# VHH binders against NADH dehydrogenase (ubiquinone) complex I, assembly factor 6 (Ndufaf6): the designs that were tried, part 6

Target 1, 289 residues: NADH dehydrogenase (ubiquinone) complex I, assembly factor 6 (Ndufaf6), of Mus musculus (Mouse) (a2ail4)
Amino acid sequence: SVAAASGPGIPGSHLYCLELLRKRDYESYLCSLLFPAECQRSASALRAFNVELAQVKDSVSEKTIGLMRMQFWKKAVEDMYCDNPPHQPVAIELWKAVKKHNLTKRWLMRIIDEREKNLDDKAYRSMQELENYAENTQGSLLYLTLEVLGVKDLHADHAASHIGKAQGIVTCLRATPYHSSRRQVFLPMDVCVQHGVSQEDFLRRNQDKNVRDVVYDIASQAHLHLKHARSFHRSVPAEAFPAFLQTVSLEDYLKKIQRVDFDIFHPSLQQKNMLLPLSLYIQSWRKRY

## First folded at step 22 (VHH)

Design Z2 (from M1 with V108S)
Fold by OpenDDE, last read:
Structure Z2 (fold): chain B 289 residues (1-289), chain A 119 residues (1-119)
Amino acid sequence: as target 1 above (289 residues)
Amino acid sequence: QLQLVESGGGLVQPGGSLRLSCAASGFTFDYYYMAWVRQPHGKGLEYIATIESRGGSTSYSDSVKGRFTISRDNAKNTLYLQMNSLKPEDTAMYYCARLDWFSEELDSKGQGTQVTVSS
């Protein structure tokens, strides 16, 4: 009998999370709808939590403010495990998820810690650094999502790790035009150097072959991770599949970027795929990811 | 427009060798996995060799393994198939194929070049 959390309730906190996802992470929103009914609320809470943290970097003009926000979430996570979450809609929903599914605190804290470290306006030094970031953020999120689904399986964990890394890489690629507009470049420097590409090339939205080669190499890593994740399909419990549906979106982006010859600044890459809901549904129905 | 143009086919005796070439145009060649596929008369399409975009990995069907070698020159936008120790069973139309990145299935293929192995 999961004792009804006697903590402060916020009416509409669940809807807040859904709306947040719909606006800020539409793909995650769509995926959340395909979770088992009993898991949807918790999955949405986790994803909303991730969105809140991810927005800190983009919304703050000063690092100090970002750090303060991260401290808020650190404390929030600590407090929710003491059954005293802050009066914030995402925190409340996350608290409910934590209680319902006995979520591992370590993963939540790892996401916060990693994103806090990432508040520095510095490019990734290497592809490995980007992957580590992805593992610690998106990977952790997927581990928590598996907990929500009640899945404890090594193959699922491996798949989650690869998908998390792919997600982080694709997220970095997708955000590149936005960051460029703000005179920021976060793409792995080692890959850039290998092709003789400078940060300035991205800031100028250069479409030269060497710039596209950088994009191709980075995208290829995401592709590889997806391939590895999918190689576990026969060994992964079916109950885990909803957690991995985001692979459809990742594949979609990677196909799109290939079609535009890895021009990362191509406007079509920013357009929503109107068929994505159908694709997700079909994949869900096929019990694949 | 995407074009794949095969060449190098012909009539050869059993045990002979041929080298097929495929000239690619209309897309960035080094961003795609490529393959050779063949279709014997009255039979289905068979994948016989694949190569990654940067030539790092190759794969072969069991039917051609050890006899055929797929390679590419990205600077020339050209795919090659070296065929050694040809057998009558190798008689087919040979196609150069661009592969889909995820499914690794045929995305596009050329018009083909006929290879006939006969005594």
Scores: ipSAE 0.877, ipTM 0.944, lowest interface PAE 0.5, mean pLDDT 94
Fold by OpenDDE, fold request of step 23:
Structure Z2 (fold): chain B 289 residues (1-289), chain A 119 residues (1-119)
Amino acid sequence: as target 1 above (289 residues)
Amino acid sequence: QLQLVESGGGLVQPGGSLRLSCAASGFTFDYYYMAWVRQPHGKGLEYIATIESRGGSTSYSDSVKGRFTISRDNAKNTLYLQMNSLKPEDTAMYYCARLDWFSEELDSKGQGTQVTVSS
């Protein structure tokens, strides 16, 4: 009778994760609600983990503090696989998810490592670099999400990769006004150079055609990734579809930015889509992503 | 206001050629996929050619493949359809169409230009 070592539970740790998502990643919060009931808690834990890591870059004034936080999470992941997670609510919930679904440690570590590398205040050198970042972070998260759903399928993995890349690109675009307000620009430099656009153009919130063309090219890559992901729809198991519902939000943003002629600073892009919950539900019901 | 104005239609003999043009205005032309669609009298709308925003890829229906060529000049905000080896079956109203980015369905179309192929 191997006594299941009842790891230290934190009362309310699940609610903490949900509140964190609701406040910091509302789209992920909504998507998590559409998962099968037995998978919702684990899915929320993974997404909360991602939010915790993503916030490190924005919350720290000094790179050294950011590095310390990343080290905390590296150690946390190592410890949770030894059934000794730290007394942190997200870490505890993640530990539970890891145990329940036998999640692959490599994906968790890859997310941390990639985000640690990204703590530098440097723009992406190329579109490819952005896509690699997206693959290693959002892609890894989706692979873990598929594990939570019990899906082992090559087509699902391909779809996940493309959706992850699209997510990373759209996230970069969405955050551009915020970063510009902090005198930071992270958009791919190769695309900027191709159009004769400087980082200063974004800092000044320039709306010239060449700036819009940069945004269009970057957005178009996200669109292409979504198109590729959706091309696998007939080959992807239906059980994987909840993991891919975030495509609804991505499409919504890309449509919005097109409507404003790819003015990335347009105020409408910062408005929440009040119909997003309904759209997500409908997509879920249609068994599409 | 979004406008698509087709031109270049007319009467042509079988085996002849026509070049259709579409002048686009009221939107940023090079941010949209474009298409030519046609509607024969008494029949439904048929997609015959599609082109991406930057002209990188084109697609054709089987009915026109090898005979028709879609192209665009983004500097002039103009879409073209070169039609060669015309057949009586090609007789239709031809429309220039802007496509939705995701569904690739018709978002907007012009008033059309009539093409009649007859001996």
Scores: ipSAE 0.879, ipTM 0.945, lowest interface PAE 0.5, mean pLDDT 94
Fold by ESMFold2, last read:
Structure Z2 (fold): chain B 289 residues (1-289), chain A 119 residues (1-119)
Amino acid sequence: as target 1 above (289 residues)
Amino acid sequence: QLQLVESGGGLVQPGGSLRLSCAASGFTFDYYYMAWVRQPHGKGLEYIATIESRGGSTSYSDSVKGRFTISRDNAKNTLYLQMNSLKPEDTAMYYCARLDWFSEELDSKGQGTQVTVSS
């Protein structure tokens, strides 16, 4: 094979990415281990990049610092396409993935641009706004993952779009108890208004039916996206399926929240699924997602 | 505590109509997909109609399409099956069922109501 990605590296940069995933995105860590061996390192680099961007909003005390970190990543992406990545472990591994698979720069930049726009404390105005954010971030990440897998297929891209939307919705739901403890609510305002629910209801951890109705309506959209993506799974090449392993955890969460009657604050929703590694392993051998 | 109580069964002549009802309690009815399933004597369960939690989408088996209509009234926690143009082969025990969200397999059913179609 031809060594196209040369130049100075950072010793242990791949291990840094794996440890970052193990600690901050355990589900992606498990999924990356189930990719084809030649794709695992690149898949983990993409997920580590996602973790770096996701941490900016909650780890900075001021929006200006968050904007500076997004500018760093924009420049890092620009520079890696000129074979001059910064000396940062995730950037080095991402650069190697870019060179190995000829990853599309536009998808990387779309993720950064969208997360930059979302650095404030404002709730989404509508379900559609949440879904657009999800497609531009999680969907774009999946498009890159399909490029790592060598998949160029219209049905795979359509599945990635829907699964990306489902993932973004589930992430918003999962994060709500954490954000509420910090006096922040991001759930779509139009859905809240439809049920006579205010942000204060979530801050008070209200369990009333109308609050649970908001959670149901939001969760049901994630369910519908996942159901739609699965409805044509036979048209999707099997080589794409590793990119969609995350559907196992999406379904797990949606089942759990239904079992607690859509009480988004129920403590069982924070319990780790100890059978997830087995479920992912079994899924990796099936011709389904 | 979960209860599904079917009613409205009985004896009807071929070509007749019946409306089945199912009173649901012990769970939040609005959050579940529901179905009618039937079991003809000596046969397995047949899923005949399904309805999404808010009533936006329905599905029917080929054996009942155009003759049966599933509906729900979430304010009354009630599931309905309107059965028209009944045939002797529709004779069965009819069950109200709650479905698992992802597999769409039955996770709970009632005790059923008998429908008998004979001349």
Scores: ipSAE 0.574, ipTM 0.819, lowest interface PAE 1.6, mean pLDDT 90
Fold by ESMFold2, look of step 22:
Structure Z2 (fold): chain B 289 residues (1-289), chain A 119 residues (1-119)
Amino acid sequence: as target 1 above (289 residues)
Amino acid sequence: QLQLVESGGGLVQPGGSLRLSCAASGFTFDYYYMAWVRQPHGKGLEYIATIESRGGSTSYSDSVKGRFTISRDNAKNTLYLQMNSLKPEDTAMYYCARLDWFSEELDSKGQGTQVTVSS
């Protein structure tokens, strides 16, 4: 029977996930290759799921279509816990990971729900709202990753929460030049108000001190979360450390933005780090994150 | 060009007080953590006080806690160290230091100002 496979040249579901990561989230692709061999396929599935959800907002011009795609994923998750995943390559690989590692459904649903709330074009009202979004998306993804690694530990969860918040903040900062070119600004409004900065200042690429102060305040929160997560690393089991490899890229971006005096539009922030594969490989040998 | 210029050192009696200043230029001062480090003659560097970019959090070595106060004036690009209840053991070259954001280790330091505590 020709149930799930019909087109020539379509990679298997695992290869589809790897290609998706290699093309659309190269940093996650590299990190997944450094997981224990028995965990790599499942880690890739989680990251591919994140990519599928992340690109809905930018791939769809109408909110209604975006909502339909989020409803597809909600149903897909419901169905995979009934052993009836849809015939979509990422959903198939996610279902395999769910079964292999007994992944917690609540975390998968929390990611989808939070991304659905974020489909509008409005800036975050506050730094706290951005952090909550980051916790519910990136934090939940890290909790699932710890489940793939077989880690059940309060300190690992605490580190994942902080690293997830740092990742969400850095993602918001990193995406700002792209969104500004499309006349959208998502940076927390309370921080902007505190410094007398408007969304128009970012649209016009204003580099005055007060605008850079907004970027500094937001970036410093990501830095503080990362610093806090690292301050208790000795209490975190080493088996969790592969889940935290992304801290290499977080630190890289935060170093770069400080180097350009928090000018979020500086061209050097768009440059690819050609040494990232080496840095991740070296980090994978360390007994720390 | 980055510059850190310390001043305010000198000879003081035990139990006395001294205030060190550090004028910073060539970088955006309030985006960096700052520290005071000291080097007693013939010994290595000792980190004695650290302050966050906006002054919200400070830390001190046990040897100076309760006696020294680090502060900053970001409008004047100046770092301060108020040194009270000075002891002969505090005799050292004192350096203003800019810290790396992640390691909090010395990124750069000035030329230093000598503090000598003796009767």
Scores: ipSAE 0.575, ipTM 0.808, lowest interface PAE 1.6, mean pLDDT 89

Design Z2 (from M1 with V108S)
Fold by ESMFold2, fold request of step 23:
Structure Z2 (fold): chain B 289 residues (1-289), chain A 119 residues (1-119)
Amino acid sequence: as target 1 above (289 residues)
Amino acid sequence: QLQLVESGGGLVQPGGSLRLSCAASGFTFDYYYMAWVRQPHGKGLEYIATIESRGGSTSYSDSVKGRFTISRDNAKNTLYLQMNSLKPEDTAMYYCARLDWFSEELDSKGQGTQVTVSS
């Protein structure tokens, strides 16, 4: 009664996901264009889902509203696996990706659960807590992306774990000027304490040596995760490499923050890299990450 | 202006010891990995020892492993190379080098200090 005249979904739901990425996560938009053609739509859906979840914390003034938005996504994921996705463009595209690639429900739920726990305004207690958050969010997203690419490989999963941790750390660093303008600081408290740095130092945009030392220590952990993931790239099947295109942007940010002597508030860190599309295209030829 | 100034070279007997120093200025020393590289006369550069920014991890070429020790004092902006059990084949110009964070290739180097091992 319902199948013959129209297929499931919302007209233009894929274009909605692409526009969301182009506007809110331009780097992921560019990376998705370099995936194998048969995987591009599903890769875009995963990244659009990430954008939807990432926006919750910054878009709500009350934690209870944020929890309601996370409850919507938990139910949406449950309903997708019953072939009854909600009538929302990102949910529809995610459901299509789930069906096409047999995506693991646990990874989707892990991302939502971890984001929900992180709705408060408290800094991470430690560097380890930030890394665990990154693994459970960005790492899980990469595991799903490997499933889209049809890659089942222990070395690819290991690389995804480290790249996910590096991504989460860089995202935390990159977002610090924005959060500071809203009187919020999330950088790991244990690192700050080790250097005699308080949240107020970041709110005042203090660039004394001890503040830059905190930024250096945190950035160097992202660098070490990237270095480790790359150390065994020859053991990772080439089919996985599109999932790791984001390492171009990670390295770009880490180079930039080094150039400004780890001044996290330096204006150049907010400037777009106009050569990023070319850099990503070149890396897609090199068969490495 | 970035400067790397090596010192401590000289003539020494086989089996002897020397300690090289490198005074660094014009950049935040403790945010950079550092290295010692050497160039025997008429030959290319050899990376002989590297040290991470906080001194926790070091690496050595097989030709010097067990005989040379790289260290740094971030309070004094100084890099060191302790060279023991020197051999005639260690004769070279020795350079202090700052490394690029990702490629780990030489970013800049000093003018060098000559080490000559001969009896």
Scores: ipSAE 0.564, ipTM 0.811, lowest interface PAE 1.7, mean pLDDT 90
Fold by OpenDDE, last read:
Structure Z2 (fold): chain B 289 residues (1-289), chain A 119 residues (1-119)
Amino acid sequence: as target 1 above (289 residues)
Amino acid sequence: QLQLVESGGGLVQPGGSLRLSCAASGFTFDYYYMAWVRQPHGKGLEYIATIESRGGSTSYSDSVKGRFTISRDNAKNTLYLQMNSLKPEDTAMYYCARLDWFSEELDSKGQGTQVTVSS
């Protein structure tokens, strides 16, 4: 009877993570519900961790505060691996996940480091830079998720990389109206320049064809990544599929944006898909992603 | 309203050439993959050629590979099918098709244009 060392548990820490996801990342919340029961808590912890980090950029008015928060999480991760997590609900749940699944520290640190670098209010210089950001954040998260699922497979890793990149791209697109309202533009500059589009065009919510073309090109990259990820479907272990269910939401967004001729500011793009839970369930049942 | 209008079909002798055109309207043409599909009399639909939105990658069925060329002019919202070395087995109704972005299946097609290859 190996006495589970009762580390300093925060009552309700799991619920905190779920609520955080439900409010801030509803799609991830839904996906987390479709994980194997033994993996749900850990998966939610990882995603909550990601949400906490993602919120730093949006919530801080000063870079210094953001940096402090990132330092907190760096230290938290270090301390977790010393079995001394900080008394924070997400950190505690993450610590439990780390311990249960022997999660690779490198991936956690990569997420923090990349997000720290991204605290600058600068647009991506290139599509490649956006993809790298996505790989280092969303990709890393998926690698950790695969570890939670007990999957060690090269094809799964490749799929995860592509899905991570797609996720990052779509996230960037989805957030564009919000950022615009704050007079920020993070879309890849090389793509903008290619179409003669300025940051100001986005700030003014320009709907001209060239602006739409920028959106199309960026969205197309996400589409390609999804296509590549799905091309591995036959080679990817079925145990990995829950980690990739987010592709349903990505596809949904990309279809929606196409329907509105890649008007990134179209109000319909901000509406929740009420059928998403059903779609996710069906995809899960079909053992597809 | 989405419209796809095919033209250029007709009667041609074996070994002859024909160029089909499809005029697209009611949607942003250059944001969609397009295809040509055909249906011989009494047979099912056959996908014969596909082209990406920006004219990059093309694909062909084995039955038409090397003989047919799909192309597009996005400025004119027009899809083309150049058909060379026509054979009697190419006789069919030819349809211009818009493809779904993910499934790459036909989401819309025109009324079609008849191509008849006979001596």
Scores: ipSAE 0.880, ipTM 0.946, lowest interface PAE 0.5, mean pLDDT 94
Fold by ESMFold2, fold request of step 23:
Structure Z2 (fold): chain B 289 residues (1-289), chain A 119 residues (1-119)
Amino acid sequence: as target 1 above (289 residues)
Amino acid sequence: QLQLVESGGGLVQPGGSLRLSCAASGFTFDYYYMAWVRQPHGKGLEYIATIESRGGSTSYSDSVKGRFTISRDNAKNTLYLQMNSLKPEDTAMYYCARLDWFSEELDSKGQGTQVTVSS
């Protein structure tokens, strides 16, 4: 006759989120260590939530199971705002972040809804469709991260939108060799058509000039988003800059792919940057992103 | 191997015009930003103008804005600098340079072409 459970907490939930990031999103793990101490736990929860949603598409081959997992997360978010989170480690840590920072429910739901729409194996029809997906997922995640940092600023939100789009484009590029080995190509079809390139060219790992031109056009859009976000950095409060540490790794990938002449299958693109922790540390001292 | 060959320099009177060109080879020209830099005698390098890979955007130093125009022809692997209303202060060795996306520091430059503005 022990009293009802002491609450929705779960021992070790924070450690679970950190180990999930170490394993599945090492770059975000490193970035989170450089957040202000009072924000680190909440930042890790947001990134762990993103990993949980990303795993759904990668981990299930049947769309119906994927939809059921998205339904779980929609319900979980609804219940968090009623102070009744499910007993799942990431959901518990996310709920704590929601309460601590008064996080906007709409951004959490937008991420789930957008990932649900994207459970199929179809390529993006256009560059704009890829950018919209990136805005609704990565952009929304950055808006929530700014809320964790206590930043309410229009310029910070505009930077987050562009950095989110750049992140989504780079993620699509970086994942292409993996997806091609599984006979899947998600690169925007309109760009491929413009250069007379078929999805089969990527499946065969063709690196003729026209194929590299497709990669160039897609990568250059990510570069332009970063350039635009950086053009007004003086108008962005410095308190926002931890949310934008990911630009270090975005820039690193874009430098590398240019140096291999936009051969997206070049082995050097799969090598970890052993200097990334140092580069992030140095960046955290500068008043820029 | 990568080569940048400047041409079109010479002696011109104040107020005159000159067109520089730079032939590029040994790399995929239309994947790189390009720049013109100059070095007056006994002084350091000065960035003059930059142009994006596909020619969509340009930037200029304050000393040449409105007088100089950078352009490129990716079909011919050639970079250009149209210099109008030349002044004696424009006298320098002019270099064509290749840039990466995130650093406008010189990656490579040519051997240069001399521009001399005097009466």
Scores: ipSAE 0.468, ipTM 0.774, lowest interface PAE 2.5, mean pLDDT 89
Fold by OpenDDE, fold request of step 23:
Structure Z2 (fold): chain B 289 residues (1-289), chain A 119 residues (1-119)
Amino acid sequence: as target 1 above (289 residues)
Amino acid sequence: QLQLVESGGGLVQPGGSLRLSCAASGFTFDYYYMAWVRQPHGKGLEYIATIESRGGSTSYSDSVKGRFTISRDNAKNTLYLQMNSLKPEDTAMYYCARLDWFSEELDSKGQGTQVTVSS
């Protein structure tokens, strides 16, 4: 009887995580609802943790503040493994998840470290750099999610890596209009250069063919990663599938962007898919990702 | 409006060659995977060749492998099928097809061009 050390729980901490996801990462929120009941709380905690970290870059006007927030989370992770999490709702829920599933500390720290490095307002130098960022953040998150699900499988890990990379790429694409409005461009520079596209083209919301080609090439990499991930479907344990349901959302976005001829600034790309919950449910039911 | 217009079909003797062309319009050609499919009389649709958007990768059915070559000219919005060493079994209606990005299934096809291989 491993006495669940009832650390000082924050009442409503779970609901806080869910609400955070619902507001900031709706797709992740929906996916979290499709996890096994015993894993939902832990999965939500991990995703909430990711959202907290992701918001640091967008919310801070000064890099110093961002760094401080990252330090907070580094310390939080250290402390939770000492059974002394900070009195923060996401941290508390994450601590519970860590204890329940014996989550690997390295993955949590890698997410923080990578996001800390990414606080610089610099574009990715290459597609590879974006993929590495995605691996270290979204990939790590998926590895932890697999741990929550009790899955230890090499094929699942490979799928997770590809899905993580796809997620990072799509996230970058989706955020491009927002960043452009803030006079920021983070798209891979090597791809831009290849097509003779400048950062200014994105800031001006240029819709020329070469700009669209950049978007196409980047999107194609996400597509490729999804294809690879799905190629493992027969070898991946079914217990892992809930972790990969986000592929539905990724596919949805990529289909949408194709329909608008890879105009990354098209307003329809910012609209929520009202059928997404149904699509996710169907995919879950079909035991596919 | 999306249009795919096939041409180049006809009557050819066994062992002969044909080159099919497909003129694409109404969409950005180089953003889509393309394919040639054929339908023999009284038979189902068969995928015989596929090509990626940028022309980097091609695939062929076993029935045409080594004899047929799919290619594309994105500047001309044109898909090609070079058919060599034609056999009577290759007699079919040939269609140019745009593929779905994820399922790689037929999204749209043209009206087709008839290829008849007969002595």
Scores: ipSAE 0.880, ipTM 0.946, lowest interface PAE 0.5, mean pLDDT 94

